# VHH binders against UDP-D-glucose 4,6-dehydratase (TGDS): the designs that were tried, part 12

Target 1, 355 residues: UDP-D-glucose 4,6-dehydratase (TGDS), of Bos taurus (Bovine) (a6qlw2)
Amino acid sequence: MSVAGRAESLGPPDSFAKRVLVTGGAGFIASHMIVSLVEDYPNYMIINLDKLDYCASLKNLETISNKQNYKFIQGDICDSHFVKLLFETEKIDIVLHFAAQTHVDLSFVRAFEFTYVNVYGTHVLVSAAHEARVEKFIYVSTDEVYGGSLDKEFDESSPKQPTNPYASSKAAAECFVQSYWEQYKFPVVITRSSNVYGPHQYPEKVIPKFISLLQHNRKCCIHGTGLQTRNFLYATDVVEAFLTVLKKGKPGEIYNIGTNFEMSVLQLAKELIQLIKETNSESEMENWVDYVDDRPTNDMRYPMKSEKIHGLGWRPKVPWKEGIKKTIEWYRENFHNWKNAEKALEPFPVQPPFV

## First folded at step 24 (VHH)

Design bc4 (from bb5 with T98A Y100F)
Fold by ESMFold2, last read:
Structure bc4 (fold): chain B 355 residues (1-355), chain A 124 residues (1-124)
Amino acid sequence: as target 1 above (355 residues)
Amino acid sequence: EVQLVESGGGLVQPGGSLRLSCAASGRTFSRYFMGWFRQAPGQEREFVALISYSGGNTYYSVSAKGRFTISRDNAKNTVYLQMNSLKPEDTGVYFCAADFWGKVWYKSKSYDYWGQGTQVTVSS
């Protein structure tokens, strides 16, 4: 009984199998991703990093805010000292990088803000993640990096030809992210998605804006011709695509996340007027539309092939009629999800293109 | 009664010019997309040109681009098609059309209002 021995010392408990950083998690798409991860992966710690910009709302996360595997950290990805400290202290295994400035019309007015947040912020983040030996880094990009086309359909090998400052900033950020794979084999994956719609989208974007205008008995304001079309993908389908890429995506690869559903801005207005004002009268529906400026439209279409992610077993499953109905109902009850929601209904000042 | 009435058709030699007009009545179309379609005997109506509601944007079929010019005068509720360098394959009945929603603007089935048409014949 005179044998000496030290009890074995344990470090702090590690009750989680993985620690996942989600940037921009109080935003639109990322909040749906966080809710899904927190609910379906109770053995993962989900860390929400958000600056809480005007498009963000912590209300997007209220259903999971009390869960043991969820943590919110307020911070700015552009603050390199903060980001470095975050990776040193939070023991992050996986990064899902959603944080971005995303509004195309705003990007013509605030181009340097888009460069700073989307390019510099992404570079800070991927550099810190590499230094911390993060095991997977997913960068969320956009189909707009390809540029518009009326006749060509883009796959992931197609060259980037961005036509606006938002798309340019995303394309530039992709270059920095991909360079870490090329130089270090740092396990990055890039996704390029179609336009997304659903609950939690700040109502400056066309779908929630038209919904909110009509629900407040105001007309849909058409900027330009309204003939441009976009592919619209429901938020839960996009979350499932990100989960598929997280599980099955190969390092260094790019995955298009798209849908064959496509609609012009004018047809969108017509359908929303029919659904929200409950009318099929042509004269009544026409009275719910105002044209603001008959200027040249941005890119007419963003056609994209998604065969790579289809090969991973993902396809969109929410039909438009179901997705838009859920979206309309959500805004009816949640328009004040953001403090400045009514400001989103104001026209943006749109400056002439630079020459 | 809403009415679109085309005029200005006729017989011309190859290389000639015609100016078509489409006068609208019974409804103001200043908020509508207006377009021209043409139909040769035994064929479907074919898109020729489209002009946006204020006249700020124009679109043309591949065969019309560079030769035809669409314009409009909203004060007169009228749309025009200036056709230059006419070819025998331009022969057909030219229809004025209007649509508010721009669903599939290059397809005839997407337009709610149509004129009766005006004949254009290009032959030596």
Scores: ipSAE 0.209, ipTM 0.631, lowest interface PAE 4.0, mean pLDDT 86
Fold by OpenDDE, fold request of step 25:
Structure bc4 (fold): chain B 355 residues (1-355), chain A 124 residues (1-124)
Amino acid sequence: as target 1 above (355 residues)
Amino acid sequence: EVQLVESGGGLVQPGGSLRLSCAASGRTFSRYFMGWFRQAPGQEREFVALISYSGGNTYYSVSAKGRFTISRDNAKNTVYLQMNSLKPEDTGVYFCAADFWGKVWYKSKSYDYWGQGTQVTVSS
C-alpha cells in the first residue's frame, strides 16, 4: 500500500499577505534568507527559484522544507518563457535576486557564462517583474563593482570600476536593474555587500575551502603573498541587512553592506590553522601553507563605507571569533552536502593571462 | 621573541641619501614580513615600506615610492631601507617592525615586534 504522501494543497495564493520570490535559494546567502523569511514571516509565501547548479544544495533548506509557507521551484532565470509563466502563476509581490555565478577564478575561464547568467538572466528577471508589477525588486550585488583601492573608501555614489569578469557581470546587471527605475520608476533597490562567510557556502571560496582543506589534512593554497585583505561579514548579519533594506530601503537607491573587520588571506589561513590544528607553533603553521602564483588580477582591498544602511539602523553584530567557530563546526559535519565538494578543494590552475 | 635594532640614522642635507639597517635576533628571520615606519614629532607613526619573506615583493607608501628601496638579507638577519632624494618632511624617528601573521600591512598595530628607532634629520 503506497502511502501517497498527500501533497497538502497549498492554500489559495490569497491566504498569504505577501508572496516573495527568492532566486538562488539553494545557494549560500539566499538559503539563510529563505530560512529567516519562512520562520519569521509565517504570513508570507516564500518561493525559492534555483536551477540547482554544482554549488547548490537543498540540504541548506532541510529545516524548512516541509513548511506550508515555503515552495521550491527548479528553473533557470535565463529561460524567459519559464520566468514569465512563473510570474503569471505565482503572483509574486516581492523579488530578492541572489542567483548568480560568483566564483571569481572561474570567471576568468568562463567569462561568457558569467555574462549570460548574471547579466542576461538578471535582465530577463527584472523585465518579467516589471511586467508583473512587482512591489519591490532587490538586486544583490558586490563591493567588487567599485574595483580595488589602497586608501580610498567607496560610497554608493562612487563609480563602478570592476577589475574581473565576475565583478564586471554584476556591475553590468546593476545597469539594467537601475535602468528600470530611471525609465519606469520601477521600485528597484541595489545592495553591495562585502565578503560573506558562514554555513551553507560551497567550499570553493577562501574561507570554506581553507576550512575544508585543513579538516582533510591538506594545505591551504595561498595566491601570491596572501597580503590581500577582505572585509568579512557573517551570514546572519547580512540577512539582517537584507531584511532592513526590504523594510526600509528606498526605491531607486543603492545600499552598501560592509564591515570594518578586515583580514588578509594569509592571516586567515594562519588563524584557521591555529583553530583547526590546535597549534601555536609558527613552524608548525608553515607546514599547512603552500604558496602558488598570484591571480592575473588581484585587488589588494575593497574599502567601502556603509553609513547609508547604518542610517536605517543596521550594524554587524556577530564577532569574528564567534562566527568562524560556528562555521568551522558546520563544515566538519556538512562538507559532503555537495556531491562534488572534493573537486572544489583542487587548486585552481593559473591559466595564462588571456593574451 | 624577535629583537630588532635599527642603525644608520643621522643628519643629512636635502637631496641627500641615507641607508638604514635593522638587525633581527634569532634564527627565524625569514618567517617575518619586515617593515619600516616613521614618526615625526607630534605626529602618528606612519607606514613607509614592507618586504615579503623572500624579498620578492615590496610595498611602499605614496611618499616613499620612487625614492626609497626596502631590501633584506636573510643570511644576515637584516632588513635595509635605502633612502634617496631626502626631504625635510622625511625627518623623524624610523622604526623597524616585524610581522609573522601578514596582517593589514599599512597599520602599525599589525606588527608584533618593534625596534627602538633611529633618528633621521633632513635639514639645510
Scores: ipSAE 0.719, ipTM 0.894, lowest interface PAE 0.7, mean pLDDT 92
Fold by OpenDDE, last read:
Structure bc4 (fold): chain B 355 residues (1-355), chain A 124 residues (1-124)
Amino acid sequence: as target 1 above (355 residues)
Amino acid sequence: EVQLVESGGGLVQPGGSLRLSCAASGRTFSRYFMGWFRQAPGQEREFVALISYSGGNTYYSVSAKGRFTISRDNAKNTVYLQMNSLKPEDTGVYFCAADFWGKVWYKSKSYDYWGQGTQVTVSS
């Protein structure tokens, strides 16, 4: 009587608990998010959707590129047919929408492209997600939607008063996303973050640009007086904020993700000069700074309250001194991760390379 | 090190005017943002005005805007605060401050050098 060993039917290996679509995953913040998700949630399938624009780099994802719970798909969120098919085939449970045109200076020149990508693309994506009955849709917005303020801090109930085409496009996209909550009770969450810095950012933004300029023995270009201030969050802290919102964020709600750390562009330049050029000489520091014309519209500051997300248990952790050193070191080795990264170092107006 | 010395304070009637001066020591005056702060009794020191290196840009508190004018003469290493239409609430010690870094201008901690202050009293 041969005891036929019951072959335990190994259930199909493929049963991930959740499937998460992250758009713009070959970019800056989204790449950190994907890395974190893949590493910390092995039971989640992480789908990276990116069109691989000029500021994208798959090198940002090299550490997780071979993981079983990671998939990369090249595509454009503005392609409605593609997006629809993606949702049909990939069975998405959660969407984290990071994909956007984000360079403020370029938005003055290419405003319609920003509208197309950030507004139309977001509309396509949220519509498809709604049709697919996604469980949670997180839209990543910006503090710039509030407009500038000198004294008053903005909270999540503050009106949107964008002052540049980028911020306008992000604000408009919020309206579409929010409308799906209002009309259909589709579970959307909107985040509004301060400036983020750290590894993986294309060197066109102020911090990576100044770092890279100085590392290439070029001067920092200050717009106007350089007294405009920004609040800077380290990339890992922002990722933790998104994870917090993913876990605890309430559908239909907006969450500011800010920090009390505020720095002027000029101070930023001088501190980077001090760190990279290893000088404490005031006269020497001045040799590494050039002043150029200001932007058509340049808000002095974006003060923002973050008590709401603090209530969820999130706070920034990484001190500036630590985060900036890590960032500087990363760019020393990884500046060339992007094709034509040197073009990002040119003074504005600069045109991105078209893929 | 930069030393700052304020002058020009005094007693003035409501609606009156004063001109404060701050003389800076050293040869590098043009490398510093210059600011004015004030402190009323029992209150925290508050931002009044700031002027850029060349004097091309000025910033004012809401209370100071339209009434006060900050200016500088780099050749004389001096920053000025012209105060017009003075009110009793403008009473306090006025401090001159200097900042090399261009830090957050409305915060007192941003400034590396301070004067001893000059008393301004607006009273009938």
Scores: ipSAE 0.715, ipTM 0.892, lowest interface PAE 0.7, mean pLDDT 92

Design bc4 (from bb5 with T98A Y100F)
Fold by OpenDDE, last read:
Structure bc4 (fold): chain B 355 residues (1-355), chain A 124 residues (1-124)
Amino acid sequence: as target 1 above (355 residues)
Amino acid sequence: EVQLVESGGGLVQPGGSLRLSCAASGRTFSRYFMGWFRQAPGQEREFVALISYSGGNTYYSVSAKGRFTISRDNAKNTVYLQMNSLKPEDTGVYFCAADFWGKVWYKSKSYDYWGQGTQVTVSS
């Protein structure tokens, strides 16, 4: 009587070294991150979680859509049941959390939606990640959490003083993420980036909006004087920063990701006019600019120190003139990647913030 | 090209007041943000104040805020700096500057046109 030993079918050894969940991957920065990860880490399974909101486009991922180490999952981070099941089924090792409502102007009108998605959604995600014993959780925040400053540069120890609902929601989410480190020593890392520009961004933000307006022979709408300045990083540089943090970032730490390149909104408009309309005439430039009322709160600057991440070996590399040219060219061909791109070009009604 | 000519500098006692003027040449004065900078001996040129093209918005350095007032008259192509409660530390050459681009306003490199400057000396 031959005791046929039940060969426990050892499921095929997980052919991937790591499984990385990237939330918001059909968005802007996250799509670049996914593309980079899929191309450069063939031994990693990259899982893209996105709810496919109005600003998302799977066209951003077209170059890697058929790769074996890439998987797209449509879902909402605010669905706690779904998120829990996702972690149970996908065996996630690393989380890069990009998914957020990010449009500042919209945050004044729909503040609670921002709170819900950015705070509650992040809480759901970090909780599930903790339960699943994820080895690293990177939360993507913003320099806006520091609030505005005219002269003082913010470092990672500077207090959060957000001045708009978007920044407030991101700051609040940081508190939840950080609390998991404090309470459980769950390996979280928080990043705070300056403004990012490049391909794949929904054209509601200042750079893609101005580019698209001008390419459609419409005027740039400047809020207030347009003297408010932002620091701009090219998309590939910020991806390299995230890769650096992924590799070398210490759990429980915060890393600013900034640049010394600073430009006002007005200067940005005029430079884009110069590039797109191919004019050097001051008079002609003025014909492409309209001024509208300022935002209820509009910080003049977000100066930020980035020495900490510099210590990890990261520096921005792409010059403005190169990056912006590439960006302009991309939008000429890809503006219609979103179904409602034209709506993004409409002036945003400035409604008083409901305090 | 915009030419700028400062005037109104001089010697004043601590606590005194001066009003600087900067006259711009040309017909395009209203297209420019106008700024005041100052440079003390052996020091770098520092931002003092900026006014928007319409005159509706003004910006000041921390040291100037509450004591100095920048204004402009576009009909006269002139920008002004009213300086009150002057201190010895305010001593320096004051420069008028113009910027079309609306660049980073507190940086001297942002401005394309400069005056020759006017000396302000605050001394007892």
Scores: ipSAE 0.728, ipTM 0.897, lowest interface PAE 0.7, mean pLDDT 92
Fold by ESMFold2, fold request of step 25:
Structure bc4 (fold): chain B 355 residues (1-355), chain A 124 residues (1-124)
Amino acid sequence: as target 1 above (355 residues)
Amino acid sequence: EVQLVESGGGLVQPGGSLRLSCAASGRTFSRYFMGWFRQAPGQEREFVALISYSGGNTYYSVSAKGRFTISRDNAKNTVYLQMNSLKPEDTGVYFCAADFWGKVWYKSKSYDYWGQGTQVTVSS
């Protein structure tokens, strides 16, 4: 009697049961996914495709880099000739597509770069995967495609109403991916996640940025009001969600991956100041905050329901107090995981002039 | 001693206007979010309006939007609430509040500093 879902080991490296392509694998979430797949599925070949931009680090894969079921290929999903050749030579069975440009504030400055990577790159990839008859294609999207709401919670049937160039690029990419299901029944699955935090996140995002600023004796810089809230999901919980979708997700479906834990940017700053500066003095804590501008804040909340993935047996397990302490400790020892980590501590760039 | 002192309350007819002021002393609040809450007899305090530290952003409850305007003068350490088109259901004690962190800004439990309140009564 076999155990359902357990990987089968057949032998030497070139006789693997399945070959899995993970795009963006030297990045944040995808690196945790690769480590889990390599360790838990020794009979699967895990192929990491990454162009190694400023947010990526091969150090994220160091613990598994010598495993015989792991392979790194440096390349750009926007290079259609390269991508076509990749699918012809590597015999890929499953695609997990994480590669993207992700920083919302930068998407107002670099809008065409976001379109190129997130939309064109995804289109190249899904087209090649379809032509190669890949058996499963998972596209990693975001809760931001729904748009913000103060009083409405989104489920997977809610319309997309993106409000910034990053979210727009992800929504557009979803349309290309979904069209292959609609026309060909190509087995795609789309996931839409809450904000994720944990080790390996490049410190331009709010949690690692505040941690890194405070650990370098610098103030938390607040852009806008800081009243916006986000739901924060720990990296290992999101990896478990992707594994659940890989095993039990139905083709053509969309799965929200969320948490009920919610916190404002200002409350986040307060908690990190308390933990890192080891103070409960209100006057001391207030001195660690600096307001850069008081511009209107983009979307205040991204509330969503996750009942579909709960029905597959997944729920978040890591409580905030545990996850944030592990994250703080990781950055204390690993700030230089990226060559130019200090650059991430700079404030939001000024919006370029328009005609 | 930190104090928030509200003034400008009173009796007004439906459709009338009032302007509330909240003068702060003992601390400079120019880096704080400030707001107004109100409490009718036998009910919980409810959110009315919030203004950001510089005055650049304002937020209103559904019942206040379009009728009330919050503003501030950081040089005078004072926040204001202009209330127009007043209705009997606006009757209650109006409290000024301040907080540095802007936690759950529509929840009264999230604010560190409170005034004593000023009575607003809307009746004919």
Scores: ipSAE 0.163, ipTM 0.614, lowest interface PAE 4.8, mean pLDDT 86
Fold by OpenDDE, fold request of step 25:
Structure bc4 (fold): chain B 355 residues (1-355), chain A 124 residues (1-124)
Amino acid sequence: as target 1 above (355 residues)
Amino acid sequence: EVQLVESGGGLVQPGGSLRLSCAASGRTFSRYFMGWFRQAPGQEREFVALISYSGGNTYYSVSAKGRFTISRDNAKNTVYLQMNSLKPEDTGVYFCAADFWGKVWYKSKSYDYWGQGTQVTVSS
């Protein structure tokens, strides 16, 4: 007797106060955003659009998968026909655009894919949103669009000087998004965040990769000296920042989402070794680190000012010690949420500089 | 605990040269990034130079770049700062610092071990 799961009739679109499209929702930050929106805004319909690429996992959304105010749609933002139809059928009021290729190392090898997804895809999306008369369009960018700096902190007025294909693609997409404000006064907001860490991130990035390597009794692979620093925000704090921007952000404006917490890749590795291997021995710590050649272009720092969003009342809240412990614990149990997670732990082949 | 002792400071004329040395105690010298900082009277301590474990990588402040050279001899547990083309603005107490963790290397607060400092005076 095949229990035909009754497709619960989605009540008429008119039952929700707002309909929010979140792209890339099966990813990292966007999944946290969706969970937060679904839980805290029961009168909003949250529509998750994701193509389910290698780094995506629907397990990130398991806690809200059966909620009435949540809908998942598999699709590609680069499919202009699909996107147009989506806006026509789903009656979207707000767009949060997270969907992107984000792995910097991969961007050197597959640069055109990054351009296609991040630039063309964003252009398709913002165009469709404009035609659909969306009330607010938030584009999620990165601090890397500013380029590297040793001493100078970047503010929202600083020029974009990206140094890698990922950052370049994100910067280019910003230009398209901003152009809709300039030309049409379409209500766009751009955010530029520092590095984010926490649960739900595919283990190809430095923090989840190091955690996972160590938990599998493998060494952390450090590029160069490991003295390059990044600013790290916990995922929930970043979600709060997006919520703040959603509520209080001004159309046509850019908001940096940063933190004063800065850590080098080497320090990160050693601290994770200390926590995961439960050692305080310097000699033992060294046994869990391997050094490899540096990347062709590796910015030392991305210092960024975030006073603008502070003016809206947002501050990071989660201390590093707390956030990282929660993150470590999550990966201990959830590493296999991705079928290809083990592939992420492999050293990224440093392709010789394309002569 | 790592103890650091600076030497080689003194009075020099503008355009002159000095070589500072910092001797480290202990057997784990090669595990530490070694840095030089300086502090002028009434000013904050500022980063001058850093050298990696093996000596393969060096970093300099904008003011030091092209004039100063940091080096190390791990067999002697010593780090050096060769200072050329000295200027009056280079006057101050120079400090040796050590960091195991590879923290934010241009910030003084990142270093756990410091020497007592050696006075460098550039004056005509």
Scores: ipSAE 0.718, ipTM 0.893, lowest interface PAE 0.7, mean pLDDT 92

